# VHH binders against Protein leg1b (leg1b): the designs that were tried, part 19

Target 1, 342 residues: Protein leg1b (leg1b), of Danio rerio (Zebrafish) (Brachydanio rerio) (q4qrf7)
Amino acid sequence: AVVTENGLPIQWRKAPSDLSHLPISNTGVQVNPWVYSQRMTMLKMVINATNAYMSSMGPGEQENPLWSLPLQLGWKLKSGRLADPTPDSSSTCGSEASDPVCISPLSFFGCVNYYLSVLPFLAAVETGVVSSGGHQMLIQVPAEVAQDYCSSYSDCSTKHPNTMAKWHLFFQSLRQVSQSKESDFNKKDSILGLMWAAEEESIQTASGACTERQKLYSSPEVSFQQSSVNLGAFISAAHYHASIERSGKFMSHLPSRVLQEADSPPNIADLSTEENHALYMLSWMNSINQLLGGSLVDLWRKAMCSAQAREKGQAFLDDLILDPKFPGSSLWSIICVMSTSC

## First folded at step 4 (VHH)

Design g02 (framework vhh_enristomig)
Fold by ESMFold2-Fast, scan of step 4:
Parts: sequence; structure tokens; C-alpha cells
Structure g02 (fold): chain B 342 residues (1-342), chain A 122 residues (1-122)
Amino acid sequence: as target 1 above (342 residues)
Amino acid sequence: EVQLLESGGGEVQPGGSLRLSCAASGFTFSSYAISWYRQAPGKQREWVSTINSGGSTNYAESVKGRFTISRDNAKNTLYLQMSSLRAEDTAVYYCAARRTYYPSSGYLYDYWGQGTLVTVKP
């Protein structure tokens, strides 16, 4: 059975019956970088909000299993300034251009499992507006996902009435953290910022602008002209990948079994947490690297290093945009154009 | 590019038989495990059967003894022989290769075909 480092089972969902709503192709096994970026941004928010809430909570409040999971899995935000300690070999760090967030690869599955368990509250927000002080925030998830987790929430609230009070405090904390994080990131560096901007726009025009932008954000068919809506999410994914590769430890310790093609599809229940994480990361990195024609980290660094390298990168982007073989070149353009490091 | 193309669907009487085919291209067919899935009107998509590259087979409990999965590596083709068909077997049948689950997205990713409709008439 696939478990977290604390022995808790990974909660896998069955494939949705309607694949037309998913950001995938019928002919593809590709990992969607927009979906990955969205999940990572929301995961960072959930971790930060949970840690802030747990720090303020009394001992009796920690009896809720959902609150204890991050602590049990050892989820800690390691942050530091430029001159501060190097992360451990099993850790990943956040973007150089944004607020640093460090997590271990094994803790990532724990975070995903915990995140999935809190999605019922995001589903409640999906159909409405969460506001404080007149400002509004709209968090949206795919309808199929939201419905499943909403059902789980209903069962939980019936069995544990005190849970409702804790979840009210959680949403309050999430709003506070999102406001704080919005001041650290510009609106293009945060999916929450994009949702917030869309909600402000929806107030001015009572059309479903927020929902439409969120669906476009999750879509693999988002064109270059619409990439600005997803720019922050793609940058976050690219920086996260670069951070993982810089550690040098994840790839050097991949089991040989994971690196070889299997003649049978993996049974998720039979994979260890580390093997499942490695398969996911290899698939994601392979998809991104294929799209970018090589190493994501190398391409990112080349775009960032100097004015001369930037000029070469721009010429390469112009060639790639004109290449009919590369319909996904818009993603590569985002990375190269938005780089400002060195 | 990877493509899977199903065929052989149609209308059949209860107790009848049909043979579905899935023609594969764009990958080394003989190296992959291939599966059949189906989706009935108004229901969730369900797994039906899998055959690995070595020829080992597995079946959903609802179709055991009635359906037989097989492959022809020389023709890059997967088959599903269906017998003793019931109204409950009415569905669009899909061919899928190399199942992978991506935890951060919460979705199961495969190479999928377009499907072929099977209707069992009363």
C-alpha cells in the first residue's frame, strides 16, 4: 500500500468519467504545468495558513486529525535570507524571485494528501465569495473535484460539530495569510492574486469572469495571448523545478526500477511514497524538458545570466515561435522573456 | 504521435457477442500494458480489463468469464471479445495505454482512444 512517512495511506481518486473537463489530451500522458503550478501555489497557502493557525492553537484544539497531519509529517517552512543555511539533501526550496519555501520530497506527498483533505472548504468557496474588510477572494477548483470533496466535508461536519468552528478559523487565517502573501508577491506571481484580480473584475461586470479565467488557467489549450493569466503559476513551477535540481539529491537517488520502462502500468497501491513521487517528478520534468527542448534549469539560467544571453534567448524564442513543430513554444517564451536574474 | 483507435462497436441483442479492436500507432506497442475501460450513459468510467506485454490478463469482476482480452503485437492491435452481453454492458468502450497517476493534479493520465459505442438492445 502507498503510505506517507507516518504510515497514513495516500488517498487516491478514481479517474473522472468525463475527460473533456480535464486539462489533458486523449492522445497524451503529459503533465500539465498549469495544473502543477496551481496545486503548488494552493499547497503553499494551505501549509502557511495551517502553520500560522497551529502556532496560535491550544493543546485541546489539536485533536482534529486534519490539523495534526502537517506536524506529524514534519512539514516546516524553511525560509532564509541569501546568506542563510543551505537546505538539507532531501529538501526543495522555493523560487529565487519570490518568497522562499522549502519542503522535503517525501513531505510533498504528505502535503498533497493533507491538501486533498481540505478541498471541501475550497469547494464551498468555489460557488461564492470569501470576503473580509470589503475585499473579495474567490478560490475555484474543477467541479468534479469540488463535488467529491464537498461530500467528504458533509460527512465530517455531521460527526464532529466542533470541526465547523475550527474550519471557520481556518478560513479566517487563510484570508489573512493570502493578504500578507499578496504584499510579498506581485499579482502575476500568485494564483491567489490572479483569482483576486478576476474577482474584482467580476464585481465591475457581473459576468462569470473569475470562473472563466480559472478554467483557462487550468487548460492545456491556453494560448500565448492568454498566458499572462497563468504567468505567475508557470514561473512558480519553473522555479520549484530549478530549486529541486539545484539540490542535486533527488535525481541522484532515484531507484533504477523507476528509471526503466515497465512492461505493465504501475499499480499505485504497490508503489512506495518515494517511488510514486519520483515517477511523478520524472514525468513532469520529461514533459517540461521536451517542451523546452532540454534541461529546464539550463534554459532558465541562460535566459537570466546576461544581456547577451538574453539576446540569444530572444532570437531562439523567435525561431521557436515560427517552428510549426513546437506549438507549445509560448511556455518557453514566458520563461525566457520574464527572466530578470543577473 | 501516439494514437489509439477503437472499432467494432454496434448494436447487439442480449446474450449476443461483439469483438472490439484497438489499433495503436506512434509507440512500441509490444512494450506496453494496454487496458479497456468503459463509460455507460450517466455513470462513472470503469476499468474493464488489462493485458501486459507478457500476455498476463486481469478483469473486472462484472465481466469475468464473459470477456476475453488479447493482443496481436505483429499488427499493433488490442482486442476485446465480448460474449453473453447484457443491457448493463451498454457503454462507450475506450482503449488506454500506460496508466500513470499524478498526485499533485489528482488525475489519472493515460494515452486514450476516442471510444466505440456498444449498445445492447432489449
Scores: ipSAE 0.000, ipTM 0.100, lowest interface PAE 18.6, mean pLDDT 42

Design g03 (framework vhh_7ocj_1)
Fold by ESMFold2-Fast, scan of step 4:
Structure g03 (fold): chain B 342 residues (1-342), chain A 122 residues (1-122)
Amino acid sequence: as target 1 above (342 residues)
Amino acid sequence: QVQLVESGGGLVQAGGSLRLSCAASGFIFSNYAMGWYRQAPGKQRELVAAINSGGSTRYGDFVKGRFTISRGNAKNTVYLQMNSLSVEDTAVYYCAAHRTYYDSSGYLYDYWGQGTQVTVSS
């Protein structure tokens, strides 16, 4: 198992790329309620198993969480019931009832990443609005965390950091990249204090990722590579501050043109692929902005304070609108570039 | 069942030093980011220092170079070493634990101690 700079070598399933579906409308989309229920059950099982396992770990196990946690999660999802009263044993990461062995941890994380990345799309399609709670609890494995995870299976003598703690610290720091100024550090509330406390460790990683994304987009001869951080990571971070009020107000922050189109139920057949893609991404950007307490709007404001920041932010926004191939990574690039430039 | 108990506060003269301790129970300490906050009379509560599970630290501008935060996972305790104290450091100091992963209900919870008084004279 060889880990690349862009993450695990595992080929994660792509979220459905049917761009005829908009988060602001579920008309014309036939989502199987059984499939949706299965994904929600799996999300609950993963969250419950992860939290229960973390809480039950002994000191020795805490020193080797990369080895023990993924195996425990895979085993519980495949073999039986967790705290969720309606578990779906048949939908665990492609496992078959006839398969006598546990799902490999790499395959397990690949399946989890796929399912969690698809959930907000399914939720938006089903309801036309991003809901708080499980639909926004998406987890993306950063390249650094994926490398640590993979290495735990090639060399058991190597000491590894707490994988789940690193994921959450990295997700928490994503909000802080856009908000933190050293001059107002002392004014942070308890939730901002949590994000700020995680900042020093994760900012170095996030800053590095931003720099790599800038480099990829500035070089026309360099083939685009998938980011270790995508849209799901920001939704996961935003969930720490999620409330029904926040998730219900995302429409207020869209540009007037997009807002006008959202005010009318869109005729999906009338939209071009590019327009459909742009509306989808802008809806998710606004949803993330609401969950992050307006942080994305603050990033836009900061980008406008300098020519350099504006040029970088505009370039990545243009990529987001015109390149349906890389929507999630483009969002990360916009947020990081704008935050580090001003 | 979750508790944070602060100790080490008291009265000290300007230029003196104090070390605060916060003993944690009811959760897996090593998986939490820990912070020290303070609230002076008539002022808002502010962040003094924070340390994450990996040991990275952050400090408020008014205490950089004077205060040091550290943690002892074996003792489930976080410490704040306060040097070169001034009368402006007089406040109730609170310990906080910040969860690094979601509750199964989908919410993140913070835990707070009761506070310990620090008074700097003259």
Scores: ipSAE 0.000, ipTM 0.120, lowest interface PAE 19.6, mean pLDDT 43

Design g04 (framework vhh_podentamig1)
Fold by ESMFold2-Fast, scan of step 4:
Structure g04 (fold): chain B 342 residues (1-342), chain A 121 residues (1-121)
Amino acid sequence: as target 1 above (342 residues)
Amino acid sequence: EVQLVESGGGLVQPGRSLTLSCAASGFIFSNYAYGWYRQAPGKQRELVAAINSGGSLYADSVKGRFTISRDNAKNSIYLQMNSLRPEDTALYYCAAHRTLYDSSGYLFDYWGQGTQVTVSS
């Protein structure tokens, strides 16, 4: 069952606010600081649905495109399934180091978190939050994000060096794309260069890598001029709003009254905990989908939305309805129908 | 040992001010977003204010009256409460919310023990 961090089922009682027209400044935007805390819950949802799908297939079917990314990254199954995303204090999978069917939860989620923590900064360039006249753009990363990014990478690097190499090839591709769009994307190229510098430092020394990456991303030289907005929450809200704009009929059912109240920053206290968590999980998923062009998120969504996964996951996704008048606004509809439509 | 310790609560008359403090220890202070929550008798715990390095957020009932702030050098979070009302009477909790997994794979939320604020004349 899909639950919030406090163990309650996710419920949608209010429609999300339209945030696209809010002024962006140190005083103008106050967004939910917990958008990143929803990443764990969303990963649990996606991996649980993926495990349900995977348990229906045999070993000879591992070449199925729905499993291509985890297999390409060298992750191994534990007892024929992906490891339960339940938090684990151990960095190893089981007590036997030579177990051939073993995926460490830390290694799996550490690698995913490493790259997902960094990718939202690329989206910030496209929001127009901070503009400067030069080629150079400075990024200020919230300290909590920089620390989590650093810690996740350290564990990932030591447990799965081949996985790190594959993700670095992905970042190289993103860097090339940024360079091909010179006039509009010069700032993206600067951001990608900064990300690569942090990754090179992390690879060279495991013990000092986290501190050096935190210093790089949190230093005064790495900051948006005059930006004090919650970068992660802003990026997620902006991409969620872009999803609403592009979603067609499903998001068009949001109450206009709620959207018109978006001249004020969203107030988390006005939403139930469950509604707030559901909104930010959706925003996180959409942000990653846009940044990766569907490579990671679509893989998980296709697994979740398969006939077999729907039979197992339908109960927890059906509980998430944005508007009771329109059951098509459920999280299942947004995740699975949007994945099919786009 | 990880802990959050609230202080500054007490009995005050309506219209007066009070400052709550939350001292954090046993973890890297800058890794966390922080919130002040309150719980009145017989009611659910509700968010009052939240802060991270990017900004702050307030419940509608306290906007313009309360101000949340953080001091990274002192590992402390503060809630400045102005123009207090009887409706503000509650046990106030400090919470630390981590954005992502730590190196052990856990998502951490830490809570203090609470500090009582009573507004009456």
Scores: ipSAE 0.000, ipTM 0.121, lowest interface PAE 18.9, mean pLDDT 43

Design g05 (framework vhh_h_nbbcii10_fgla)
Fold by ESMFold2-Fast, scan of step 4:
Structure g05 (fold): chain B 342 residues (1-342), chain A 129 residues (1-129)
Amino acid sequence: as target 1 above (342 residues)
Amino acid sequence: QVQLVESGGGLVQPGGSLRLSCAASGFTFSNPYSYALGWFRQAPGQGLEAVAAISRSGGSTYYADSVKGRFTISRDNSKNTLYLQMNSLRAEDTAVYYCAAKRTYYDSSGYLESEYDYWGQGTLVTVSS
């Protein structure tokens, strides 16, 4: 089975190389232009700041975590407020003044990774193609699914279960494509490779050539050849997390430590926006981390080291991610064995 | 603190049966980031040998060839307990039995591999007349 909007045969095509084609009005998908513009501006600022930061560091110092970027950008960490505005805050049309940006390292890192992971999907949704250099694959998704993905831009920090459901639908579509026996779609590793390469291309396009930024997100433990072995594992993990979200019982699966500390068990309605964002990013990043052989665990651990353990979302992350018995190599071994046995 | 505590070991005649239990604390089996669980054994003067493993959901079970058809691994997520039902016991089954937990987000055929994150204290099983 192949996922298409019109039921037409899937064919190889070259996708646009830049994001000037968004908002996706040509496909009938609507995106809030202000929100989209602000997020693209923020992404470019983060990419430029990351490039400058990495370029300023010596070899050993390049291991400094991404969470230090908010400090360089003058943003407030959760425990305080800084008067620095969000990018393009002066463009807001309304009676209320723009509030100062106040973020945690988790929220900042999660948003950056969300934008980077979403960009290839939105390009694929608009054009029906995921492309990286000479490697390309046509992916067409129903207009309804494309609409849902674009709508999530307006609410990414406030709509945890809805965002996970949208990811579930997209990964279900990718699974159908990867399981297709059509000649155009028999390369399971190419889908993962194209997504990875498209993400790296988006980073480079945002600020020009940037080897240092690519190193930040690339894992030497994961090669294109190994991606095919891990595609099934990644899709299974994404489905598992999305299934838990869809069941309406995601909060019942929080670690016992978090539940024991509360007067009552936490539920979705009781979570703050930051906690919902953290749990969504954890589920997403954990799936990506498994695919990348644990390289993102190190980035997550470093990004999270300044956050308070008692925040519900942060305590959940500390229990899962900051365990020193989770080395990248062991996570890689698990997904390789599982995928190879398939 | 993750802790596993085995119980149910003892002396049994050849051909007899024994049920081992492993109680977990410091984590819950119903958690989506719960653990794959397994049983390992060490006979006198020998190294660790994998016996059986069960996936997070309990939907997949794995057995060493030496025990397949005789032993049954199961888990009760509501009681946070892992079990090993040992039937048709033989003298060569004499060993200290350890339960172990491996952090995993996926089911894996590699569950019988020796690398687990948490281990119990062990319980002795002796099969002799």
Scores: ipSAE 0.000, ipTM 0.109, lowest interface PAE 21.0, mean pLDDT 44

Design g06 (framework vhh_h_nbbcii10_fgla)
Fold by ESMFold2-Fast, scan of step 4:
Structure g06 (fold): chain B 342 residues (1-342), chain A 126 residues (1-126)
Amino acid sequence: as target 1 above (342 residues)
Amino acid sequence: QVQLVESGGGLVQPGGSLRLSCAASGFTFSRYSSYALGWFRQAPGQGLEAVAAISGSGGSTYYADSVKGRFTISRDNSKNTLYLQMNSLRAEDTAVYYCAADRLPWYRSASEYDYWGQGTLVTVSS
């Protein structure tokens, strides 16, 4: 074990209790507004953090391998060579080169959010995980938004068949196990494998899309040749520099509905780099936890109560924490293991 | 794309020793690799049998009762290669030996491994 383990959350927290939960309507699905706001907040926080890096950079910091991609994205944003695309659940970053394309932090983090959050969310809704058997029921979404979700799932299944199939299989299997009366250790191992397979596919696809987009506008100073490795480095750097427990106390001061009620996100520029990364990680994980109703953490907790699973989990953490270039799929696995105790 | 290639099989006399190698491409055997690796075998006219497995970190190993104390599984991350050292070989060890990789960091049943090699024949003659 290493002290960088302190950079990851050890305990999960549920969504704010002031949000009402309603059953599924006849006209569509229900979505928690706090979850939606958290996703938008994550994107804005990451953009603001990237901008803050540019103003605070010292000599040689731009060449730090652990932060190379975020720093280079910040440089491009400052240079004015970037254009901000509108976030869209049906969009794929770098999927087409018919028009001039600019590399931006929003494009990069939009792609990451799309493949690691939006696509899994659509699969979870389609499989009924979000709405099944007493798990968190989300607040009703207007009929037009519900229709957009159904359309987006169909379109995404056509555009990203392998990614969507893997997420669908994961959530379908998770739903089956959560409804099962028997706790089978072998089934839990298989489900974790399905999750990791879906995340790996998503990260590879997102990294590829961002790499292709970068090739359209890259220069030697702003090249992101190893975007998948740099994504792993970015996530690993959060382990080395973030203090999630300290930032958890700060989160008590953030409004649960800031984006819906205040027209703008909190001023993230006032936070330290470590605090900002911790808030980003916590916001992302709270969104995923809400989408899964805590089922993934519960599944991992039950698996780790086995002596065999506990031994396997510890070896896994040792391997991943010591490699700053390990893929982001490992972040979810590390978080699940670190959240586990008998 | 992930590929596994076995080598080192051949004819050996009972009581002899042999070392099998499995070279991996498309992923790395870094000490930080999350892939669990294993050896499986199939004797003529019989089903697939698990022989040995090693975790992603190398900290955990498994051996079938039939080979425990005679076979040793190991990995060399610098060479991206998995090994099976086979000592005190018996006629019943005659089989095609397969290398397999699991995307999870711990070993599991044969049906759950993601990638497989083509196999290498080991014949123990009396």
Scores: ipSAE 0.000, ipTM 0.110, lowest interface PAE 20.5, mean pLDDT 48

Design g07 (framework vhh_h_nbbcii10_fgla)
Fold by ESMFold2-Fast, scan of step 4:
Structure g07 (fold): chain B 342 residues (1-342), chain A 126 residues (1-126)
Amino acid sequence: as target 1 above (342 residues)
Amino acid sequence: QVQLVESGGGLVQPGGSLRLSCAASGFTFSSYSSYALGWFRQAPGQGLEAVAAISWSGGSTYYADSVKGRFTISRDNSKNTLYLQMNSLRAEDTAVYYCAAGRYTPLYSEHEYDYWGQGTLVTVSS
């Protein structure tokens, strides 16, 4: 059964009960409990779906049902190629002229990770409020960000590359705010478009402007879990993850120190903020790879390249729906948030 | 320009062991490239068969059922070299062995590999 509050589904916001076998659960990473819960829930869904597919596969006998996923993510075809944000991505699956275009497995997986890393900032987009050091700040959400939030998360084909760049710039603005002194907010309309308010004023937020859309942060349960959020750390993590995703070279951007510690639990207290955020990503990637027997990249590569998988893709994706009654409730629609195709 | 060069083939008795090497040039294993590497074989009058493969990250491997427990695939990124350790060899292992590399390539799909070596003959005979 779907649990709702004010018409919004909250099932996917629950923390998974069994995480003892995941390396990231044992590292003591400094992650907001709600973000951690969302990562683990999405990870579990992706793992369950992928394991179900893998358990049905024989060598060369099964077609990959996930080939249609790149098209569902709204990526455009350009001269027979899907628009891949990865600069060095391969565009073909072989020498046959009828073979479909390949999408980088890292690009697909990066979409999921980027979405999860920006979930804390959706609170600011929905409510117009940012919490830091026990204080609350009212913010002005850029019109393009608010409009994009109001548009369907279920349709990544509406996501323009320029719109995602505006989300990144908005996050940069929030980072500048987290580094600003309280005196910078003495005026209600600062040059950063931020408002410091001891008293609440009626402000139009993305959520308030789009009451008919799914609100990803509006639950009191989610708000409670966010109460201890370190805004600076979340902005840094989101910028780092967004930068890595946009570059399309995730692994090449990880600090060598973090990569050298991949085989053993690192001491997070000894790491810089950037290294600590890179460790979050690496731990999550390693957890997924381990749970899938080290075959995740190979599976996604095959999924992106199989022409025959197209017919099965839609049925497979239907099984990943979180709650079909609400926009943005399916796994693929959430993954699509970072699609650069339009 | 990508090139793969195999070595280590030869004549061996049933139950013996042999190690094949594949030296790669024109690309690097250590650059976080997406190159999967594999060994394929072709017996006289037969089609090409997947033997063993290792993913671009080295995190996963594939083995044909006929060689599981007998063959071990490994890669040395610092030497740009792929290896196949073959133990408990049988007459049916007699074939030309090919080294292959492919970007974003499924481990067990011969049609998806982009680059191929010239092959090295392995003969298992008493």
Scores: ipSAE 0.000, ipTM 0.110, lowest interface PAE 20.9, mean pLDDT 46

Design g08 (framework vhh_h_nbbcii10_fgla)
Fold by ESMFold2-Fast, scan of step 4:
Structure g08 (fold): chain B 342 residues (1-342), chain A 126 residues (1-126)
Amino acid sequence: as target 1 above (342 residues)
Amino acid sequence: QVQLVESGGGLVQPGGSLRLSCAASGFTFSDTYSYALGWFRQAPGQGLEAVAAISRSGGSTYYADSVKGRFTISRDNSKNTLYLQMNSLRAEDTAVYYCAATPRGWYLSQYEYDYWGQGTLVTVSS
């Protein structure tokens, strides 16, 4: 078994273009090959990160290359910043009259990302059960919590009304079903299809803007398409990570389940949800560094060429993550800015 | 209903210290569905600015450049209280200090915070 079969919700494995089984034709979901490619890249990155994690288990995990990037950047395993990709959304969320920048789409994504981070949680409200590769976990979400997240969404809608309209459709449908507790497989697929449509819009918006910033510093036409795909994949993966974290124990045993199903090293079920999230984030950070040709690690290494510079460099990177000028609660915000610096 | 109440402000000499507290009611500071929390201030003749913030999980903190190394933000989820330890106070730190909370996650902009205290005055004599 692989993570996409047993570790992820069924809907995350659906190709967005395959909507023949879903009663969502009226939503007008428009799926193009680029969006599909981004979704598939994200799933592949999650699979690769999970497989790398399975291979890295043991007393020396910290020395595994998969762990090297966050350790080199001074991030801690249990740091909330690693699993919180929500940047300061107000300054650039909606970048209404300006050219797209890496910060603007990440701020926009921050507004949506908070709500998306609870999507598995909200799906559990609809069904009362989380299904992953044929396995079921009973998860309950207090109705008040679900409604609070949905109501908070409205504040972001003024910044991106067209894209946010898709999220309105999803949340409106979810509220309707959660109130009645009436669910079947077709209704669940329909609601999750609305989520897919909204997520695609969000990913495309974020990816496009960062690609434009990279265009200012790099000229290869082919690399622009690849960079856009890679950025979208990271944003999707970081979003999924945040979803696991914010839903509490919703997927706390995901790594352990995957390891057992793959006949892997001893399970990590003893780890807290936060520790499990950190492990996945470390894997994704390493994957993103590879997708960017190792540039982030090289840039950091250059900053660490002297004793004083080493200490100041690490403090600088910590400050950069926390600086409002970087929508800076995720590694991707830093990577996007650094990778576009020439 | 959510309510935030600041305390601990007052008059202090340059180089002195104060500890601000923000007591919350109507919600909890637990990691599950927790709130990102921050301290903002409004100095005389200035707009509202971020001073310090602490993430939902408490694992990350932010400090404005002008207060780094002098101020420390912390939270006690068991007491539903946010703190700001202010050391080496300067005349420039004179302001009304507000605590704020948002369920949207980590944000530094005032416009992303849904719940606000009424403020506590900190005056540092020149």
Scores: ipSAE 0.000, ipTM 0.115, lowest interface PAE 21.2, mean pLDDT 44

Design g09 (framework vhh_enristomig)
Fold by ESMFold2-Fast, scan of step 4:
Structure g09 (fold): chain B 342 residues (1-342), chain A 122 residues (1-122)
Amino acid sequence: as target 1 above (342 residues)
Amino acid sequence: EVQLLESGGGEVQPGGSLRLSCAASGFTFSSYAISWYRQAPGKQREWVSTISSGGSTNYAESVKGRFTISRDNAKNTLYLQMSSLRAEDTAVYYCARVKGPWYLGTSDFDYWGQGTLVTVKP
């Protein structure tokens, strides 16, 4: 009957009045607007970070264009559960009459270039209280897996039925983990291992196989394992940000759990509200950086080493605002804080 | 001053074609993802297509296979080639610079154009 984060209940505020632009399910029914508002904020932060990371790559390294498609189809709540993802050229949550509202990006998995899957909440209460079927977890589907599945789904299905079975099992396992009450490091590692195995096999056999991105990792398993270690902090930071935005509260101090991810936290008692929020965003970006299996800051710095890339990258990062309430929360501002925190 | 200016709208018969343009000024065009949107009379604005700074393209399901988005960075211009037009394509078409993921249903764009009207008359 309550939303949990690492086993702790969380409280969400009333939704804002301006929700006319939010997607509606295929039946035209909307879940409580407060639930939509909260999930949209969290999802926006995750997708913005992913888009920023993708933009740090060279132009030829950005792949199949369908990263936005799943999210335009709305959200459904399926009889207390969320629909399993269906990787195809059109996203769907299923069209059952009893479950008109989806509230999770997992229900919108489709033909995409890059996709972040966030484990679902159950948004089943009219009074503004939501419940979850287990602990939250964030996992990234590699671009090659998503793109290969999308662009070569039928080819892989006919040539390598075992690979398709592994992908279906992976998505089922991801959903199963979302129903677990405890954080299980071994389950997270095994799921990431399955994702890697599916990616490797699909790339080798699919017509028009995409470039392998694993070259950023000295060991794909180690990189994914490192990312999974930070899932709790990542989810906590995303949720804390959403809660702060919704409550309208100003930070007088940062929670210790958020500060644990900062590279070099200063004495928070001496910080302004803007500096406190910058540290929160720095912690948030550090968690995302770890989830993506590398140093986002280092990649952005490397991308800016040439004159052409420097102007392009800086303009993009300067305009990418992670929290519009705090102008200093642009990705460039966060990078600067990380570079000069002391 | 950052500005986006749409052009190329008009009246066509069902099954016809049109090419829309969006001229950008005041920023480094090649560095940004740019989107096409449309708004039919009395309806909410909907996403049509996006092209990334790297040239990757995305389309709404309703226009996939009929519309093609492209960009010319040397001319700071975005294009939308529309074919097999239907009555339901009648709308004012806008281009917008991407600030964040609009497809979440949030109006998260920092600059919008004035729009160009497309009318498909049966």
Scores: ipSAE 0.000, ipTM 0.122, lowest interface PAE 16.6, mean pLDDT 43

